# VH-VL binders against Probable molybdopterin adenylyltransferase (moaB): the designs that were tried, part 24

Target 1, 163 residues: Probable molybdopterin adenylyltransferase (moaB), of Methanocaldococcus jannaschii (q57631)
Amino acid sequence: MHKRIKNIKYAVVTVSDSRYNDLIKGKEVDDKSGKLLKKELNAKVYTIIPDNKNMIKGIVEHIVEFFDVDCIVFTGGTGIAERDVTVEALKEIIEKELDGFKIIFQKLSYEEVGFSAMLSRAMAGIYKGKIIYALPGSVNACRTALKIIKEETGHILGHLREG
Below, E stands for the ipSAE of ESMFold2; O stands for the ipSAE of OpenDDE; V2 stands for 0.75 times the mean of E and O plus 0.25 times the DockQ between their complexes.

## First folded at step 13 (VH-VL; framework fv_recibokibart)

Design n1 (from m1 with heavy chain T30D; at its last look DockQ between E and O 0.87; V2 from the best seeds 0.81)
Fold by ESMFold2, look of step 13:
Structure n1 (fold): chain C 163 residues (1-163), chain A 122 residues (1-122), chain B 108 residues (1-108)
Amino acid sequence: as target 1 above (163 residues)
Amino acid sequence: QVQLVQSGAEVKKPGASVKVSCKASGYTFDYYYMEWAKQAPGQGLEWIGEINPDSGDTRYNQKFQGRVTMTRDTSISTAYMELSRLRSDDTAVYYCARYLDYGDYEGWFDPWGQGTLVTVSS
Amino acid sequence: QIVLTQSPGTLSLSPGERATLSCRASQSVRSYYLHWYQQKPGQAPRLWIYGASSRATGIPDRFSGSGSGTDFTLTISRLEPEDFATYYCQQYGSSPLTFGQGTKLEIK
């Protein structure tokens, strides 16, 4: 029915207090999940921000306004601890949530680790015609999510541009 | 099932180099960083560095920078660590270990190789 | 770099006793990135606890981990003969990753 969009342009944002701290001190940064996403998605934008709601919302607005990307992928800050604010921050700005992404991600995670998947959170949503994904900070979780993102993002974009 | 098997013990003279191998089996070699650690006799563990088997990219502890080189051969699921300009205080057991993470939890090692004793004699 | 200081250095106890092993970080470390290993003489380290409190597969429930920030603890509620070993904590919260110097738990 709808044509899959090709040549998708991605931004990748790592959310991590510790990696941000290393970055501003001019040290080498160990961002395994962010580097994986950047490489696998050929990301046009890659940055690291702290675990802060205002920074998360601010970087979304900045990227949407000033960069030619179709999709923003966050990694980190999706747990249930008080410092984990990525999902909460994005829910404050998302126009429509893509519940199917979360369900499929959890199914794939369950197949890998069983009941421990309950603590592994992910989310996707629509904001100003863009797709935003929020992923856990581990390489493992990002590999799982990439299966879904690579397969379905072009299809989702096709639906968004239908009208 | 999941195993890391290292090359055998080596005896070297000061100034020489040693290359330790670590063969992985029972998992997808390219998916997991390979870590290396040193344990001198009667001492604790010290991180040396790591390699991404997919890209070949490496990251080294500053203490070993300039003397350590990590490589891999993905066709045989094997990682290598080479330490040059050996000194007597390089006498130690050298371990490889698979990096693991899950969800938001990151950075533990499981499994470890059995260790390779490198002895640097006067 | 984050220094992990374990105490005590050596702990001499008998089977049946309770053991408490401390790991103190020089800077705050998220619990997600704090791990424990057991090592017996002549053997490789073995993953014991990950994420401060999660037991690795097959680890008995007499082992428990706790803590946050700079202060982490490994507790063994009733020592068994096989528990006498050296225990290391390890952090991944900031580069370079580091290990504590170890606590040797030995039979009295």
Scores: ipSAE 0.763, ipTM 0.906, lowest interface PAE 1.2, mean pLDDT 93
Fold by OpenDDE, look of step 13:
Structure n1 (fold): chain C 163 residues (1-163), chain A 122 residues (1-122), chain B 108 residues (1-108)
Amino acid sequence: as target 1 above (163 residues)
Amino acid sequence: QVQLVQSGAEVKKPGASVKVSCKASGYTFDYYYMEWAKQAPGQGLEWIGEINPDSGDTRYNQKFQGRVTMTRDTSISTAYMELSRLRSDDTAVYYCARYLDYGDYEGWFDPWGQGTLVTVSS
Amino acid sequence: QIVLTQSPGTLSLSPGERATLSCRASQSVRSYYLHWYQQKPGQAPRLWIYGASSRATGIPDRFSGSGSGTDFTLTISRLEPEDFATYYCQQYGSSPLTFGQGTKLEIK
């Protein structure tokens, strides 16, 4: 059996036009979900970007190249609106999707909010030996996802490193 | 059942302070931000600020910055809003409310407390 | 800050009629962050519509919300006596959180 990796290093990226606009205008940024994830994961990297596919993919490359992290967690941009492109962007670069994550997450979300769970999406996958999660923008959704992330990320990393 | 119960009406003199309490029940208190709003007589709603019951971190409307202090006691699932240096235009009903978000939808209040009337008069 | 302007200020109608309440934002607000509340005299506000178009639990289907960008609408298809109240829109897309000034729906 594979060894569970301890001391996981995380990066957190909030995807939100509204929060990014506040940021560039020098306004107070209310990023509840990003802050929660940063705190709970003790993230080494934290940033906010707009709902843009190229920027989403670009930040992944940037983090992978310049930062020593094992996992990148995105929050936001997972809805069904035109600007919600987080999942689509990541699917373009993900080498292996962890289908089980979205299935489990969606089930838990359904138990919490009912059929409205269909209005948001989540995903997980592997890219260049890193684990990437895409979560909805709500604090509640991130809290639910954190249960899975905290429990299984080390296990997944163990598998990745041992082949 | 989710419920927010606020403290009773207050009558204060100008320059005094008032501290309103909001006791939560029926849900995990520290999982949800607590919001506060002001409604002057016959007027609309105004956001005062919020507190993260877990961390104690607060965010205030700049209009109230320097005069408002929000705190919480997680052991009794109670949030507090203190307003100092009271003046006549602080006369209003003050509400606490639970912050909610689903999926990518964010930032509505449900439920609300029943409100606390604060009267400031000389 | 984003200013929400509701119109009309007062709307006088009779039971059975259709009501249309408007909420206009000073800048674009994503529907995810636009909500409506109902408030009756002497009572606290109550969540009515969230995310511009989603009815809160227990809200009758005669109520509907719509809109995008800067223009949002709350519609009551056939007014019931209990629907006469003040309705507020609220946004949380940009700091700080703001409310509209409200539309009072009164019986004619």
Scores: ipSAE 0.808, ipTM 0.928, lowest interface PAE 0.6, mean pLDDT 95
ESMFold2 (binder alone), look of step 13: mean pLDDT 94; pTM 0.949

Design n2 (from m1 with heavy chain T28K; at its last look DockQ between E and O 0.83; V2 from the best seeds 0.81)
Fold by ESMFold2, look of step 13:
Structure n2 (fold): chain C 163 residues (1-163), chain A 122 residues (1-122), chain B 108 residues (1-108)
Amino acid sequence: as target 1 above (163 residues)
Amino acid sequence: QVQLVQSGAEVKKPGASVKVSCKASGYKFTYYYMEWAKQAPGQGLEWIGEINPDSGDTRYNQKFQGRVTMTRDTSISTAYMELSRLRSDDTAVYYCARYLDYGDYEGWFDPWGQGTLVTVSS
Amino acid sequence: QIVLTQSPGTLSLSPGERATLSCRASQSVRSYYLHWYQQKPGQAPRLWIYGASSRATGIPDRFSGSGSGTDFTLTISRLEPEDFATYYCQQYGSSPLTFGQGTKLEIK
């Protein structure tokens, strides 16, 4: 029915006050989840930003305007603490939320860690014909999400572009 | 029954090298960073460095940079730490440990290997 | 680097007493990245508390962790003989990762 898009172009954005602080101080930056996503998705764009709503929304607009990518993947800032603003920032700009992603992600996480999976707020949504994923900051969570992202992103893009 | 089993105790002379092994079982070896720590007699824990078993990429504590090499063999789920140009103050128990994270929580170690005593003595 | 200072260095108490172990960071650390270990002589450390307040599997509920920013505590509400050990805090919030120097909890 719908063409599954191939050769998907990704951007990866790590959201972390501490990793950003290390970066601007010229210190060694340890970004395990961001490096995993960059490698596994062969990302065209990779950057680190602080836990700040305006910077999250701004980096989306910057990437959409200046880079040829189909999908943006955030890691970090998806918890329930006050500093965790990635989901809230993205909800302010997402045109349609893909609730199925969250449900499948939570199911896979539950099978691994049980009820503690409730502490994660992974999400996905549509913005200007692009798919945006927001993932927790752990390597474990990113591996779980990659199973879904690699299998379904091309199919979702196919639906978006053909109506 | 996730386990890390380390090689046995070693006695070395100053200037020599030692290579400690850490064999993992009960989990996907390439999915988790392997960490190494030092505990000198009567002292606390000190991070040495880590290896990503998937890529082979390493990061070392600057204190050990230039003397430590971490490697792995994914076919037998085993990580290695080699320390060269040994000095008497390298006498310690050396631990491997699996890096864990979950959700937004990151950076604890579970499990730890049983430890390998390295004694550097003239 | 972030220095973790544990206090006291040694804490001498009797079974049944309440213990409070402190871990102070030289810079703010998110609770997500602050962890506690127990170590008995001749044994490897064991994960006890992760994320400042979450007990590892099988850890008794008399252990609780709390704190944020630069000040973290491990509390044992009612000491049992098996609880006497050395406890370490550890941070992952900034590279390089570091451990506290330990608090030895010993029987009086």
Scores: ipSAE 0.759, ipTM 0.904, lowest interface PAE 1.2, mean pLDDT 93
Fold by OpenDDE, look of step 13:
Structure n2 (fold): chain C 163 residues (1-163), chain A 122 residues (1-122), chain B 108 residues (1-108)
Amino acid sequence: as target 1 above (163 residues)
Amino acid sequence: QVQLVQSGAEVKKPGASVKVSCKASGYKFTYYYMEWAKQAPGQGLEWIGEINPDSGDTRYNQKFQGRVTMTRDTSISTAYMELSRLRSDDTAVYYCARYLDYGDYEGWFDPWGQGTLVTVSS
Amino acid sequence: QIVLTQSPGTLSLSPGERATLSCRASQSVRSYYLHWYQQKPGQAPRLWIYGASSRATGIPDRFSGSGSGTDFTLTISRLEPEDFATYYCQQYGSSPLTFGQGTKLEIK
């Protein structure tokens, strides 16, 4: 019914205190997950930020305002530790959550790592007509999520623009 | 079963080069970074560097920068570590190991190769 | 770089005793990035604990890992003869990746 959007424009944001600290210190930054996502999605925007709710929300606003992207993909900060605030931050701004994403992702994660899948979270939602994903920090998790993102993001965008 | 099998022991002269191989099986070779570590006799472990088998991108410990070259052959799921301008303190067992991460947990090695002894002597 | 200091260097104990191995980081490391390995003479290291407290597959429950910040601990509740080996901690919270110098657990 809805046309699948092609040529999707992506932004990638890594959320990591450790990688951000290396970045500001001028050290070599080993951001495997961010690099994977950037490459696989041919992202127009790529940046690293610390585990901070205001910065997470702020970068969303910044990207939405100043960059022509259809989708923002976050990686990192989805655990259960105090500093893991990516999901909580995004939930404060997301207008409509795509519940199906986290359900499917968690199922796939369970098949890979078992019950430990509960220690990492993911989510997807809509904000100002953009699709936002929040992924765990591991390369493995991002690779799993990429299967879903690559297949359905265009479909979702079609619904957003025609529905 | 996931397994890493390394090439056999090497004896080299100072100034020479050595190339150690690590053949992977039981998993998708290009999906996991391959790590390399050095262990001198009776000493601990030292990280040498890593390679992304998919892209061929490498990252090296600065201590080995300029002397180490990591490559891979995806057709045979094999990673290589070459160390040049060998000196006596390069005598060690060299290990390859698969990089793993789950969820937000990152950066451990499993499994390890059996190790390759490289002896540098005049 | 982050320096991991393990203590003691050598730990001499008897089977049945409790062993406590320490790994101290020169700066804070998130538990997500702190791991332990066991190595026996003539063998390659083997993953033992990942994420500071998660036992690798097949690792007995007498082993446990704990800690946060700069202080991490590997505990063996009741030593078995096969537990005598060298244990290494490792971090990947900051580049470059680093190992502790190891603790040798030997039979008394």
Scores: ipSAE 0.857, ipTM 0.939, lowest interface PAE 0.6, mean pLDDT 96
ESMFold2 (binder alone), look of step 13: mean pLDDT 94; pTM 0.951
ESMFold2, look of step 14: ipSAE 0.758; ipTM 0.901
ESMFold2 (binder alone), look of step 14: mean pLDDT 93; pTM 0.946
OpenDDE, look of step 14: ipSAE 0.855; ipTM 0.938

Design n3 (from m1 with light chain Y32W; at its last look DockQ between E and O 0.83; V2 from the best seeds 0.64)
Fold by ESMFold2, look of step 13:
Structure n3 (fold): chain C 163 residues (1-163), chain A 122 residues (1-122), chain B 108 residues (1-108)
Amino acid sequence: as target 1 above (163 residues)
Amino acid sequence: QVQLVQSGAEVKKPGASVKVSCKASGYTFTYYYMEWAKQAPGQGLEWIGEINPDSGDTRYNQKFQGRVTMTRDTSISTAYMELSRLRSDDTAVYYCARYLDYGDYEGWFDPWGQGTLVTVSS
Amino acid sequence: QIVLTQSPGTLSLSPGERATLSCRASQSVRSWYLHWYQQKPGQAPRLWIYGASSRATGIPDRFSGSGSGTDFTLTISRLEPEDFATYYCQQYGSSPLTFGQGTKLEIK
């Protein structure tokens, strides 16, 4: 039995005031982490939003309602500063947190950077049968998370859909 | 041990082109953008542009757009920067550097290559 | 583009003294995107401070970085002979990436 879902459809959302500001001013946007995720996940949806709770929650609802995706991956806004609201916004809507993702992410980060991994935050959760990941804004952190996402997302989706 | 080793000094005439190489070792070459910077004699640092070694995609400082071309050869972990239509004010040390980020911190350079002096004289 | 203005241009001090180097941005920059480098004559720059306040590996604790918004500082609490060099700040907050013009810290 193939319990892994194949052909997983992803949306990628970059959360960044500065990249969003460049976008609305018509400037070239330097979104290294978003481009990495878009390419590696063959994302069907890719967009950039500011560090704003209502826009984070709104883009989740919009994607869930209007696009055929299995998983939404956020990059950026996961730090501890006041303007870093991605994790906080998503916690207001997720139904179940996948604590295992956070733990494994921290373990892999520790293997790469030692104790500095304390600042490499990530989260995953379930919303309306979809998986939502929140990742730091760096390319390095996204590459670390991709190891987990590519390995386990299909398996997790398989369990979700059997229940 | 992470290192960037650049090609040797060049002397060129105005109107010529120069191609500087930067060989990476001690890390996965395709995981990190390669950055290039210029430092004219007695002056500060100026960003020229960058290349994603995985895709080959480039982004250039507008000041250099149209005269600079960045390429790479992933089989030998080497990045290249070519500057064309050289002028006397292109005389400078040219550095490659590895783009780094970590967590939500982004956009610093470590390590830097040793620098390549390009002299443009008649 | 964001202009980084460093002051003073040259700072003449003796070993044992405290140094304060300023970097002012023309627009607000998140501290995560503001970095410092040391450069000695004939050498490549070296990463010194990243994210405004985090020391790079091997950098002595007499160096500290601080600041937010438009105003950032690099402080050396007690100068050693090896600290005399030029220091650059650099921002990644807006394209194009820019450096300050440098502060030369020289021995009196």
Scores: ipSAE 0.673, ipTM 0.879, lowest interface PAE 1.6, mean pLDDT 92
Fold by OpenDDE, look of step 13:
Structure n3 (fold): chain C 163 residues (1-163), chain A 122 residues (1-122), chain B 108 residues (1-108)
Amino acid sequence: as target 1 above (163 residues)
Amino acid sequence: QVQLVQSGAEVKKPGASVKVSCKASGYTFTYYYMEWAKQAPGQGLEWIGEINPDSGDTRYNQKFQGRVTMTRDTSISTAYMELSRLRSDDTAVYYCARYLDYGDYEGWFDPWGQGTLVTVSS
Amino acid sequence: QIVLTQSPGTLSLSPGERATLSCRASQSVRSWYLHWYQQKPGQAPRLWIYGASSRATGIPDRFSGSGSGTDFTLTISRLEPEDFATYYCQQYGSSPLTFGQGTKLEIK
């Protein structure tokens, strides 16, 4: 019923204190997951920010306001440590959560790392007509998520625009 | 079963070059970074660098910058480390290892190759 | 770079005893960026503990890892003869990746 949207425009945001610190110090930044996502999604926007709720929410607003993108993909800061606030930050602004994403992703993660999958979280949701994903910081996790993102993002966008 | 098999021992003269191979099996070669480490006799482990087998992008320890070249042949799932301008302190066992991460866990090596002894002597 | 200092350099114990190996980082390292390896003479290192406290596949439960910040510990509750080896800690919380100098666990 709904048309699948093609030529999706992506933004990629890495959330990492360590990578951000390297960035501001002018050091070489080893952002494997961010680079993977940037490449695989041919992202129009790519940036690194620290583990900060206000900065996470702020970058969403900034991207939505100043860039023509359909989807924002976050990687990092999804653990259970105090500094892991990506999910919490996004939940404060997300208008409608796509519960199915985290369920499917966690299942796949469990198949890879077992019960330790509980220590790494993911989520997806809608904000101002944009799709937002929050992924763990590992390359492996991002690769798994990319399967879902590449397959369903266009479908979801179709629903958003016609529903 | 995931396995890394390295080339055999090498004996080189100072100033020469050595190229060590690491053949991967049991997993998708291009999905994981390949790491290389050095272990001098009776010493600990030292990171040399890494390569993205998919893109060919490399990152080297500054200590080896200018002398090390990492490459790969995806058709045979093999990674290579070449070290040039060899000197006596390059004598060591060199290991390749698969880079792994899960969730927000990051940056361990599993498995390792069996190691390649490189001896540099005049 | 982050320097990992392991202690003691050599630990001499008997089978059945408890072993405690320390890995101290020059800077704070997040737990899931700290890992341990076991290496026996003439063999390649083998992953032992990942993420500071997670045992690799096939690793006996007498091994445990703990710690946070700058102080990490590998503990063997009751030493078995096959446990005598050199243990290395490794971090990737900051570039470049670094290893500790190792602790040799030898039989007394």
Scores: ipSAE 0.481, ipTM 0.853, lowest interface PAE 1.1, mean pLDDT 94
ESMFold2 (binder alone), look of step 13: mean pLDDT 93; pTM 0.943

Design n4 (from m1 with heavy chain D104E; at its last look DockQ between E and O 0.91; V2 from the best seeds 0.65)
Fold by ESMFold2, look of step 13:
Structure n4 (fold): chain C 163 residues (1-163), chain A 122 residues (1-122), chain B 108 residues (1-108)
Amino acid sequence: as target 1 above (163 residues)
Amino acid sequence: QVQLVQSGAEVKKPGASVKVSCKASGYTFTYYYMEWAKQAPGQGLEWIGEINPDSGDTRYNQKFQGRVTMTRDTSISTAYMELSRLRSDDTAVYYCARYLDYGEYEGWFDPWGQGTLVTVSS
Amino acid sequence: QIVLTQSPGTLSLSPGERATLSCRASQSVRSYYLHWYQQKPGQAPRLWIYGASSRATGIPDRFSGSGSGTDFTLTISRLEPEDFATYYCQQYGSSPLTFGQGTKLEIK
């Protein structure tokens, strides 16, 4: 049967043009959601990239190649605006989508904010034996997602490694 | 029933310090940054800084850096803002406000405390 | 820092009229990070619009927000007596967060 994996190693990637611009200009970066995820997941990798498809796909390849992590968590770029491209970028590389994550996330979000929950397109999927989560950019949404991630990521990894 | 209740008005002399309190109720205090803003008489609003009540980490507007200290006591759900070396242009109403975000939307304030008038007079 | 310039500084209108309040940013701000507040004399500001166009809970539908990039507007389709107040825009897109100087909407 499936052993629940423990001591999960995370990477956190914030997707934000404005925070990336602050970062490369040496300015103070205010990344509340990224810092929350980094702390709560004890992330081994934390970085900020712009709202760009090629950089999103590129950072996934880089992390998979050069870092020992089980899971990559994106925050930002999951809205419906034209510049929100995180979901589109990840769908170009995801091997298997975890539709259940989106359903549960939206259910929990609806309980918090009602119909406004439909404005976000959070998702999860599998790529090269890793789990990738894409979350909205807000602290509130990341707290909601953390309930799911902390509870189920080890179980999902167990399924991946059993096969 | 989310509410922020601030300490009462203060009258101070130049060079003194003032410490304004902001007591939160009706929500999980540690889940939301607490923001502080200044409004001088007849003027608009100016951001002073913020504190993460969970970690105690702060960020300050550079204009106030070196004179402002923000702290909190999670056991009583209260945030504090202390402004030192007061001068006449520090006379203002000081507000606390809860940072809110949702989805991709970030950085609005709701609710605000009722405000604390600090008067600096010689 | 991003400067938010509101215009006009004072807007004198009568109940029943349409009001249009402008907020112009010195550099582009995503609509996600642009917000509006109402403040009456002697009171704290109140959240009115967040994310450029989303009304806060309980805000009447005669208020609407719009805009993107550097230009944002708050529109009141038909003024009521309780709408006469000062309105501030605020941005969160770049540190430090800043407010506009306000537009005072006063009865003519």
Scores: ipSAE 0.770, ipTM 0.908, lowest interface PAE 1.2, mean pLDDT 93
Fold by OpenDDE, look of step 13:
Structure n4 (fold): chain C 163 residues (1-163), chain A 122 residues (1-122), chain B 108 residues (1-108)
Amino acid sequence: as target 1 above (163 residues)
Amino acid sequence: QVQLVQSGAEVKKPGASVKVSCKASGYTFTYYYMEWAKQAPGQGLEWIGEINPDSGDTRYNQKFQGRVTMTRDTSISTAYMELSRLRSDDTAVYYCARYLDYGEYEGWFDPWGQGTLVTVSS
Amino acid sequence: QIVLTQSPGTLSLSPGERATLSCRASQSVRSYYLHWYQQKPGQAPRLWIYGASSRATGIPDRFSGSGSGTDFTLTISRLEPEDFATYYCQQYGSSPLTFGQGTKLEIK
């Protein structure tokens, strides 16, 4: 049995063209989901990027290289629109996908919104010993995911470090 | 059943303040932002602002900035909107509404309170 | 801010007819953030369509929403007497949250 890791260090990344545009224009940024995640996870890193595959992958590399974090949580860009590329971007770099996360999350989402749960996606995986989550952009979705993240992330890290 | 019940109609003089309450039931009060909207007689809807019932953080429409204060009492699942330095054009029905989202969809109001009429007259 | 302009201001039709309500945004709004409400006199607004095209719970299938970018539409295929009301579009893709000025659907 692997020991659960305590004192997990998180990074939070919001993926949103609209929020990013507001940010670069110096406007007030309404990032409810990102702020929720930052607060609830006491994240060491928080940033907003646009819906761009290269930027998504780039920010992962940047965080992994320059910041001491155990887990990176993305929110946004998981829908079915053309600009929703968060999942696709992360799948290009993820070494091992944690299939169980998206299955459990989707089930919980279905219980909340029914078949419309198919309109958003989520995923989790491992990259260079770090855990990466991709969550929908809604506050409600992030709240649901936080239940799983808070409970199992330490367990997963234990397996990564001892297995 | 999710429900928002607002306080009764108010009649105020110019320069006075009014505080409208919105009591929530049927859901976890602190999980959802509470929104407020203004509707002048025969006019459309105007966003006033919002409050995070958990943290108490607020965001206001710049039009109301400096005159509006949103608060909440989590012990009774009630949100408050106070408008000060009232003037005649503040006469309107004021609504509270729960902010909802899921997946990538976000930013709609459901349900709404029944509305509170505030009349400002000399 | 994003300005939503609805047209027409007033739409006079008879039961059984088709109604088309337009909502135009001053700048592009993602469908995820565009919603419609129905309001009858003396009542609070009620969510009708969310995410541009999704009917709220209990909303009849004669109602449909469509559109993207700057142009959105609410369509009623066959008007029923209870459908005559004012309809508002709303966006929250960009702060501040804004509403259209409304389209009043009245009986001819």
Scores: ipSAE 0.365, ipTM 0.815, lowest interface PAE 1.3, mean pLDDT 94
ESMFold2 (binder alone), look of step 13: mean pLDDT 93; pTM 0.946

